# VHH binders against Cytoplasmic dynein intermediate light chain DYN3 (DYN3): the designs that were tried, part 27

Target 1, 312 residues: Cytoplasmic dynein intermediate light chain DYN3 (DYN3), of Saccharomyces cerevisiae (q04949)
Amino acid sequence: MDNCNAWDKLLSQNESTINSTETATITAIIYSPSSKTLHQFINICFPEGSNSILDTTLINYATIGWTNDLKENYSVDVYTLIRNTDDALDLLKPFLQEHSSKVRWLILLDWTLNDQKLWLNELSYAFNKIKQLNDDNEFSVWCLNSGEILNLQRHTTVWQSVHIDFILQTLRSFCYFNDSSLFYICEDHTEEKREEAQRLKYQELLKHFCEDRDMKDHIEMVKRSEILIPKGCDSIGLIKTVDERFEPTEVKEQHFLARYMDFIPTIDKIREDRKTTSGIDLDKLYPLEVFKVNIQEELGKMFAKYRENSRI
Short names: E, the ipSAE of ESMFold2; O, the ipSAE of OpenDDE; V2, 0.75 times the mean of E and O plus 0.25 times the DockQ between their complexes.

## First folded at step 12 (VHH; framework vhh_7w1s_2)

Design n1 (from u1 with G53D; at its last look DockQ between E and O 0.70; V2 from the best seeds 0.00; counts 0 for: pae E 9.8 > 2)
Fold by ESMFold2, look of step 12:
Structure n1 (fold): chain B 312 residues (1-312), chain A 116 residues (1-116)
Amino acid sequence: as target 1 above (312 residues)
Amino acid sequence: QLQLVESGGGLVQAGGSMRLSCAASGTFFDYAMGWHRQAPGKQRELVAKITSDSTAYDDSVKGRFTISRDNTKNTVYLQMNSLKVEDTAVYYCAARYWLSKDYDYWGQGTQVTVSS
């Protein structure tokens, strides 16, 4: 029954919230490759959120309040979007056309999806589309489950340090030229106190990112599974220290995309390599395919849930 | 510096088969490996290429030649079946850093001669 134009309703909600609050407001959009990736990211990084409302749907919305380490109160309007279709970002157009504030973008990648071959193309499309849709953006790329790097190297002969380093140099170059932060999230540690400390670090990093604060205390450029590079903290020279033969400026060129995809192993090559040399169940490696969903139907479901959860 | 050494060439009758090997002095995961050939009086031409993900072949050899690699032995192979007199050439193994435009490392070459 309800109008399926979710973005008009979200814009109306946002305007009402802004007018009624006495605290600083932040707009954040999380663009995720899957519902599982999104849920994991929210559980790690949103310490003061209403996590139970950010369910696995194509588009979702919640308002999350937090107090930072300077005792300042913020109201964060969090929008989530799952990358289940090639045109998912177009759904944001009505929202972005009426939005008058800076948007903080958290663009998620996930090492366990085995889609690394597609990452550069997906990032290029997303950043270009976002810049066409909105003028005032703050970008960050978050690579979840980076502990998978060790798993890929251990369980295959196809994934080698050169592939891991190449992906890193490509992502660093892409973020450098697009004025974006790059963060790896690794949770697979053997010690609970270390895992807790790492989660608190990611939460602090998220708050500083959203609040436009200095993140230089969190830089990590050496530990391949734990890379943390805030916007403005990288350089062509630093990127080349990983492998001098890599030319960061070429990442912007059309021919680089084809070479990138040609070099990065696929799940099918991994399966071929392991058939006769390992008893491992390769189906436990996350498959590359992504579901399509009816976007209009998912938006309708979101608004029905919103009416029932009027606190958000 | 990556060094490449070809072996396996020689004389073979038309319709026969031959396997060429290219041993590398180190790992070549960050290289595209290729077999090139040069017949007398002709320019060197790419015959087959292998990367981490795929293979590619010149149209004149598709279905007859197969390129493969063994990363544990740092070796690239060219299996040549249904050989023709036109396949007579010096065959070179070459490596190109996958972002480079040109092949940077070359073997000495191995002669393949197909007799009628």
Scores: ipSAE 0.010, ipTM 0.391, lowest interface PAE 9.8, mean pLDDT 77
Fold by OpenDDE, look of step 12:
Structure n1 (fold): chain B 312 residues (1-312), chain A 116 residues (1-116)
Amino acid sequence: as target 1 above (312 residues)
Amino acid sequence: QLQLVESGGGLVQAGGSMRLSCAASGTFFDYAMGWHRQAPGKQRELVAKITSDSTAYDDSVKGRFTISRDNTKNTVYLQMNSLKVEDTAVYYCAARYWLSKDYDYWGQGTQVTVSS
């Protein structure tokens, strides 16, 4: 069983797909809270056949390509990073400092992780850190498993509609002031055809994001769990329609962060509450995964290969 | 505007127990709730606080007092056990909107007297 490091295999695969065509390569970085979240995201939002290329390790790299509806060819270098430490983003510093093209950032959140209380702080940290590392960025926030919102409300006594609305307004405000898109990903498992249609929609959304296309036509606000708000499609007035008492301009303030943390239920309380409620799958609460990978070494390899490919 | 009305105060012997209630005029799940007290000649002080899922207590009452809320009844409670003479004060219910820095709404207060 050839112990070929998944990395070596991935890198070898990427070398073979490098078409000599001088097409400008887009760089995308996916920052995920867990491997499970990342895997789900790839399965839903990546073009068919692309998911087999990316292993859900702590850090990964793949190149994907497609032809859009305008018959333009795109090639995307996709880097994936799992948030396992506070300094995970620092691992990309050497790469980002040398990178001359606009980087597309996909920041993932996951409703099933029950870490909503930490989201604002985590996003603030990530965005600020990224901006310090590279000045040319396009940001998008993707909330996975938004369907879990309904489960939280139905099966817990802790979660109320006001919490959900508050989180939504907070994320909208954060994204608005940081010129970021916000997408809630909600899988529809009612019918196979609907599920497929939804996946295609999300895949198209991802492609358009990577292509830096105008995404105004993708705006959707169907329900609390189904929200698509591309960059430039929101306003303070629109955000306040949920609750007029909410002040979007405060999301950058420390006092707001404190209030956010006080208001949103804690993971411990949620866990406790779920233990007492019949029918809840407690196994959905996943611990943070620990990866035993020399990330620095792997990044070095990736970077070296990237440079070699960029010279061709 | 949220109206708050306290009840359950009165005279109790040291070592005894008392339960205070605060009824809100409307839904208050948007608010953190607190019990404050003011003894004669002293400043008003926070005794206990309850948010969406957490509680906090002043050190002087920790282990003796319990704050709780019932969102279905729009009521917050303060269970006071092992009362001491030093606990004698007017007790006030207060509500803080989750975006506010300070308490926005106050009750009229209820007198609690602990006798030796």
Scores: ipSAE 0.085, ipTM 0.536, lowest interface PAE 2.7, mean pLDDT 81
ESMFold2 (binder alone), look of step 12: mean pLDDT 85; pTM 0.861

Design n2 (from s10f with G53D; at its last look DockQ between E and O 0.01; V2 from the best seeds 0.00; counts 0 for: pae O 10.4 > 2, placed apart)
Fold by ESMFold2, look of step 12:
Structure n2 (fold): chain B 312 residues (1-312), chain A 116 residues (1-116)
Amino acid sequence: as target 1 above (312 residues)
Amino acid sequence: QLQLVESGGGLVQAGGSMRLSCAASGTFFDYAMGWHRQAPGKQRELVAKITSDSTAYDDSVKGRFTISRDNTKNTVYLQMNSLKVEDTAVYYCAARYWGSKDYDYWGQGTQVTVSS
């Protein structure tokens, strides 16, 4: 008759069963060019409410649980990081040294930031740095707001289809040689039913990526705003079908970066005037944002939160 | 498949000026364009090149030659001033696609002869 004992037994069984069914832990790191980009990405791809615990102006950490379409439970340790300085990735070093498991990298680009001229250099730096920080990586590049492609072509004579194709072939080649997935995310806000369907689509894409599941049903190589190319699904031949003049193997060469930056249009002509991006010194875009953030204080908040979540 | 046709060459007195033109059969804004020259008994050398953002010149012609482009006419120009006898050569227009390291498209060349 021990009613209290029966209750305790039921709770302990539920706790034990829950722990045994939560058998997979995933580590994911989102590397974003801005807080706005990060916020949009989480809203599109993560469960409702994830922004309340993952948003940041520099660095954050939280554990997100989800259940996939096969009824499997996952516990995802998510780190969010804003690209504020050249050494921003080093902020993750203390937390990565505690993990020997595979890390899923979600490296964000954003078509609305008018920084496409910088993308190849930033990706090259990020991939090289990540490989120095961790041995077991699963890379992905996520290009948000790819619907902006049409706006760029409509609202300026500076952006033409050859620039869009050149960027696409460059990103595909980079990802191909670095064993990375490449995903374009295009939001349609004209209809709530469409928005819900998009979020479900991208949430399933994220889950499949993080869970190392087959993604062949998600491949899209034709619709320029909706490119979805999982790791291992591209080829030199397929990349060349966009424009046969493009040589994918040249992306590996140092001189290609200079050619890429020289060909991609001047950024400040496309958007509101930015004094730090007068077309010559684009590296200064991030110093202004870092200027307003106390790095040590933000690290302290993340460390405290991490220790609480790790039962320290 | 891009075709390039040079014009404007000929005989000129030392100290004189000449303008070369390179007409393209189609749009070339997605190419780096260059002028090369080959003097008798010498190898072909880059003289000047132009991209969407910049120009570059061989040291032997800096301050004397100016490369420019007109995308509406699909034409690249080489303005040559203060010509010297050593500028005598066949001048070639060439194009390189931005995704490649090699100049794959060449004109037939135009002779420039500078007399003393």
Scores: ipSAE 0.012, ipTM 0.437, lowest interface PAE 8.7, mean pLDDT 80
Fold by OpenDDE, look of step 12:
Structure n2 (fold): chain B 312 residues (1-312), chain A 116 residues (1-116)
Amino acid sequence: as target 1 above (312 residues)
Amino acid sequence: QLQLVESGGGLVQAGGSMRLSCAASGTFFDYAMGWHRQAPGKQRELVAKITSDSTAYDDSVKGRFTISRDNTKNTVYLQMNSLKVEDTAVYYCAARYWGSKDYDYWGQGTQVTVSS
């Protein structure tokens, strides 16, 4: 059985498809902190049925196609990766080293994971790592469950508006300096019609991002939990409107990272029946080691999935 | 949703050993795992936790208990040695997403009774 790198086969197939059709082929990679977050993101931002295609495994692959409002046909190769370790991105090294097209990155954050303290470090790491692996990237940051912000403020004494604003300014600054879009995803479950409208909005946003379209029309800053800031739509001055004391340029500095981590609170108990430690310090954060996986096996699975999707 | 099922509890004499197991459904590698216990009339407390690269223990069990995980079996273990009467409690397996502070999923618990 020819030990050919599954990625090589996959890439070869993709190249052949691009040459045969006038369809623009786009590569998108979703980098998610958890399978749950990924699942939710797919449910919200992808067309119905996409969840059956994109399984919530460590790494996955699917092809999605659509025709946009300009009657252009797009085919998107979507890769998903779960951030279960700091070195998860290394799994994509062989692919990214050979990939010649611009990669669209969707970096997911989740307000429900209580890992806000780690966000800046994680984003910095991811962006830097990705840039090292591939020079041609488009970045977007998606914050899932932004509605949780209100819950955090209402149900805890620890989370205050100053923390929320600080995180917002931090993320905006980070995205501004990295030429990245920032999107807060807030689900509206009040009415079915509203939910559907919102879903369609996010789906359109995703498509436009993948198409690398001008997204200036998508800018929204309704409230702390509802923010859409496409790349190029922010400025230092605008960021400082939240709190003028905030210095966006400091986000690049190591001392700011330390301050960020110290300032962002942890939650001991938020949900029912959640119990915290009596003796173990749960606020102590540890770097994660690489989850040992058979890379070849995982790549094989992705390849198999690609083949399956190509037959449909 | 992740389901957790504990096993291995029971009656043991002081000074004895016991091994608890927790079988998890779903995507096991997404989760850090912990063992909690609740004694009668006391609050539930974290006893041990395991991430991908580290373990931590409550001071009361340090040197006696060992938490481990097998990702191929979707199982987390608690080896309890040199058991004391004070270790008597219902032991719960819990899971949290990586980076999360709070545990989101809990087992039903298994009774551990240490007799003098």
Scores: ipSAE 0.000, ipTM 0.207, lowest interface PAE 10.4, mean pLDDT 80
ESMFold2 (binder alone), look of step 12: mean pLDDT 86; pTM 0.866

Design n3 (from u1 with T51Y G53D; at its last look DockQ between E and O 0.59; V2 from the best seeds 0.00; counts 0 for: pae E 13.8 > 2)
Fold by ESMFold2, look of step 12:
Structure n3 (fold): chain B 312 residues (1-312), chain A 116 residues (1-116)
Amino acid sequence: as target 1 above (312 residues)
Amino acid sequence: QLQLVESGGGLVQAGGSMRLSCAASGTFFDYAMGWHRQAPGKQRELVAKIYSDSTAYDDSVKGRFTISRDNTKNTVYLQMNSLKVEDTAVYYCAARYWLSKDYDYWGQGTQVTVSS
């Protein structure tokens, strides 16, 4: 008589203990290029202890409660998905088609993965697929480890300011035309007090995004490693101040994608430059190809974990 | 607006080597740079191009010519080895804004003459 599918059971685990009768509920999906990127993002931007709830397997789910600075209580249903193939988003289809609530999308990029050449294509695919799967979306793109920009410029001859600016103008244009926020996340570990203040800043940014609050106090458009541009706060004119010759409206074209991919430096060129610029550790950079995971095996692991932790 | 100045051409014996330089008046990081040549009575033809970190060569010069760029000096080079008499031509440096279909900026050309 009990005919529950695995998705329904997954959705019910890890319930938050919220003691407010007027708790608002938010659905958020984190789409990450890797387990490491996901783990770092949760550590930086989510409330303390969230990693113990949001295990970084291929697909996971948890409910995270928080209270904002206006004393309002929120219950956030967080789904996490690791990008393992072009088909990864289809794993969410049963949930998205059976639920009609607004979904907050946190689409992660990571400056340390040496995959910047793929970013525009991955974003284009993800946004289009999400719009096919769900009608009511709030998009954001989160670029982690943006401090790597400085390392790439200082320690290679391959990465130049023009490449950094071109990526920035491309991401800003893409987000502008897709009504998405764009956030660069840069950790500073030089001082304990400054590090803590920065984590609190990013946690408040995440809360404001999820709660659809005004984020104008968070805008940063000048510091290349610390870009923070909430939805609706950018413009074609502002994007062009970086380089007037860049045409934001062309970012949507297939021809632009080829030009983008050709212009962005590759790991192979960085490896050749290593022979002339000693001191950079290329072992910290990923190849362009990403390890593929058998989706059925990962779903099996998730179901086994779900059964172990199921409520009675 | 962008000015290109070639140098390094001249007379060289067959089998010899020569390096051409193309100095740009400004930054060209977002330009595709190319070397073209025009032999007497022939159409101008692309010899080599460099587009960010990618290079391409005409089949007639593969393995003999190498294009490179030094973005700190705003200079593009064409290293020509194992030169043949048929390489004799005026060599032009050209720049194309990477979003454009055509090369819009051309140098004045430098003569390369390969003698038997």
Scores: ipSAE 0.000, ipTM 0.191, lowest interface PAE 13.8, mean pLDDT 77
Fold by OpenDDE, look of step 12:
Structure n3 (fold): chain B 312 residues (1-312), chain A 116 residues (1-116)
Amino acid sequence: as target 1 above (312 residues)
Amino acid sequence: QLQLVESGGGLVQAGGSMRLSCAASGTFFDYAMGWHRQAPGKQRELVAKIYSDSTAYDDSVKGRFTISRDNTKNTVYLQMNSLKVEDTAVYYCAARYWLSKDYDYWGQGTQVTVSS
């Protein structure tokens, strides 16, 4: 019984389509801390209607296509993965081993999850693991709900500007040394027009990232919550402008990780503080769910979706 | 510049408890806070330290001493329980910028005497 790995079938089909059409096929993988975060990201950064296509399960798949301003046709195979366990990335191992094209990675962080203390470790792990699985990658880090930064500062006694700056410098340093883009996603709900404009901006950003275009024009550093730093647009000197005492080169060191974890407040303290000061129930935060999934079944589902989309 | 002022020291019997306070003149959110002590004829030693909320203790005081901070009051505390004669020392509050390697600011110290 030819245990034909559903991934093999998917890949074979994708290869055939690439040869038949003048359409560039791109592979993108979204690695999200939670299904809610993923859902939000899709709603903001993907074209309208994409949310109906991408289910926020442990593993999901969709194809998105567009024509860019250069009249080039792009088709993006989007895979989503929820990082609920340490071995979540291993689920993609068979796929990544067979994949021959450059994979676009979107690593999501979420300011509302209050897991900032773990971000550096999580990023380090993810990047290292991915590099071990596949050598041809393009990385981007997307911080969702960056507007929460203001809430943290205003409604807690634990979070201070120094923590926010430190995290920013840390993430910038990490991304700099890993040739990764860093994007803070801050939703503006003040006006509908502004919200829409912002959404379109982020969608364009996503497309350009997937297209591996020069993104230098997308650089923005307006405020702590609005940061867009494409790959190649940062430097040690620029990072140190926040706090000159910060040493970006140390971000890869174990002692720095320890310091990072010590300096960033714990989630429990944050929750307690918020309950007392803002009345916000942080228990509503999306817990990491343990997914009991049949990998083969999930791959099968992805395959089915791929076929369905290919018929359209 | 951060000025640190200790209070709460004095005489206590062995087995007793004492709470030290250290008030900072300014915002100390950027600083890791530490309590040091120096006994007569001995070197100054770190007793306890606290960053945002992570704490560490010297083995000699572990389980007996608790360091805490109140950011709203710019104050760090050292709760000392089950005091021993060996705990007799001048206790110093110190602040270290979290990116710095050394403590940059020191209080004048408060005497803690534990009698048998």
Scores: ipSAE 0.192, ipTM 0.644, lowest interface PAE 1.8, mean pLDDT 81
ESMFold2 (binder alone), look of step 12: mean pLDDT 86; pTM 0.873

Design n4 (from s10w with G53D; at its last look DockQ between E and O 0.57; V2 from the best seeds 0.00; counts 0 for: pae E 8.6 > 2)
Fold by OpenDDE, look of step 12:
Structure n4 (fold): chain B 312 residues (1-312), chain A 116 residues (1-116)
Amino acid sequence: as target 1 above (312 residues)
Amino acid sequence: QLQLVESGGGLVQAGGSMRLSCAASGTFWDYAMGWHRQAPGKQRELVARITSDSTAYDDSVKGRFTISRDNTKNTVYLQMNSLKVEDTAVYYCAARYYGSKDYDYWGQGTQVTVSS
């Protein structure tokens, strides 16, 4: 509660120094469940060297620039936020309320966190909260470590294909009705060349998203762990091809959320699974880590960086 | 369509135990399974439910009834212990697809009578 006041204080103290740069800068915000997830995402999807710029703190800021294939120069203000509390998004409230340009949101999910049961609720909350804070948004959902799906199925008796399919249809439906892109990020570590090619693909995807380009050519549905569905590329009919009994229109209903939570396996059951004890590292089955930081200090740093970049 | 067939009902004395079985015509791992009961002159009520990894019970049967499932046999069970006269009802097995709001498939029911 006291943390939201820190930003307001900073802004009030520096009102005289906030030069409204007339230059329309693209703003991107990454909302991540953990610092580890964020680090991985930046490492995979951002240009080389970006990890040195963006530290995986609770709140961070950096400006990233690139030239696209059309020889257009882009400058993106990237804000990162770790989901530490339910009120984490409120930290950006003062900024978002004053921001006049479309914000590109990157909402991260991570298959290794074993919090799949909470995904629908968390997404719903985030999307609704963001829409309340700012009316001009572009959304994308990024699922990291989708390769973990195979591990869950191989090494547990709890996770089955029906769970994976149900989650997929749920996320697709959610994104469809919220006009959001959905991307599964699966790292291929079989060959170095393949890995690099994959990274380049994801980096291009991120750039196109930030540039608000038509992404229809990026649609891919190779397997359960490799899904790229840009905004506008899905339909109720297509979603139902996985299982026709699924009702996409129900994903916004409270009763569906209850069913979702009941159907998706719990971390406790995964831990108790005999097969899991032999095949899966149980240390990966920890709840979301609380990242403890001095919010005032972090906001100060972020503000300082913002000011410096706004002068350029 | 999933066909459900209940068995194991009958007459039992108060304080006794009974096990009900429900056999499904096909794989039902993608269904939540429930036992419902209807006593004479009363509305049908959910007694117990089992999902992929969770169970729920009506307060009236908590601690006495246990629902379980065997996916290899496509069978759901209701172990009823410490039976009471008020447990007398027709018991129905039902299946709900995890994407559906309501139970869509029902068995014909099996009579359970608990005598004093």
Scores: ipSAE 0.020, ipTM 0.359, lowest interface PAE 5.8, mean pLDDT 80
Fold by ESMFold2, look of step 12:
Structure n4 (fold): chain B 312 residues (1-312), chain A 116 residues (1-116)
Amino acid sequence: as target 1 above (312 residues)
Amino acid sequence: QLQLVESGGGLVQAGGSMRLSCAASGTFWDYAMGWHRQAPGKQRELVARITSDSTAYDDSVKGRFTISRDNTKNTVYLQMNSLKVEDTAVYYCAARYYGSKDYDYWGQGTQVTVSS
């Protein structure tokens, strides 16, 4: 590990000595696919100056303070982790076993890494592993650089609207069944005033997520590059409005993971380089845990009904 | 609903070649397209499948059959080379929406007969 428990205890003690009695303490963990993605996320969503405190190494931590719009003071203990191996999350085991508080997980994806084929498997692994490591979790998935969607559609022959929609419906379904928020982050650098307003918007979103506040004012389900869906604000019916043929309940099944990976395009050279760089074995699948037997029975009934209709 | 019409079947000598076509009533970017066959007295089986990104083949036809698609003509092809008598079957074109696990749209089939 990079950190030791003695160091964590010293920093926690020093932070407690500095904090006022009205300051609430929050624990947040950012799980990022790369150092660059992590740096961009902190720069966009965290208070100014946070980048100088959260050095973008394989594992790091810092305390970040803020005051919200209700004039409440928060002290946020932020841990960052770069996912370089199958067992990267195990580096947090000593910390998680010692701390019993609620952990806010910010799990990052990045549209520019050309690894969308791997996203469902990586999310399934991460969520399952985190649930094994800690009992009290608040999940969120943050898809950085979602403006790349427009570039993929305009400048390649392989990316079509159906692929973008399928990924969206898959991520929404995954988050829905795992009680997770889903946020697409799209930067606009064209005008300074718009850039700052956008940054303040994402900072407010982050603060509300960390503070367990109502986030219904931040919902965006239509603008494909700017999707913002807080936990509890989605539904099977809403997900199906993108394409009615999509079956959200199937996202939990092993066979869906294989179909997802089969459908999503990738460039073979970049695919092989990404596999090697990430350390993830593409043959090692981490499917989402299957529901109880009664769910399997219901899916079987639906399959039988569809089969009868197809025989006409 | 998507309608599928097969063509190109018939009689061919063992070792010969044949190309099947499947014309779709609309675009199929949203579908995995497959060729299935049913030999006399046997169950229908998937022979080849094509998506926007990949192809897959049953082991019995690998290296002999090639599936391809022309999205501008809404047509899927099955090029069948080095045909064997055991390839004799009714061949069906089918479509599966990517979000579904089952093929929901089927053609009426075309007979392929391989004679020794």
Scores: ipSAE 0.013, ipTM 0.478, lowest interface PAE 8.6, mean pLDDT 78
ESMFold2 (binder alone), look of step 12: mean pLDDT 86; pTM 0.869

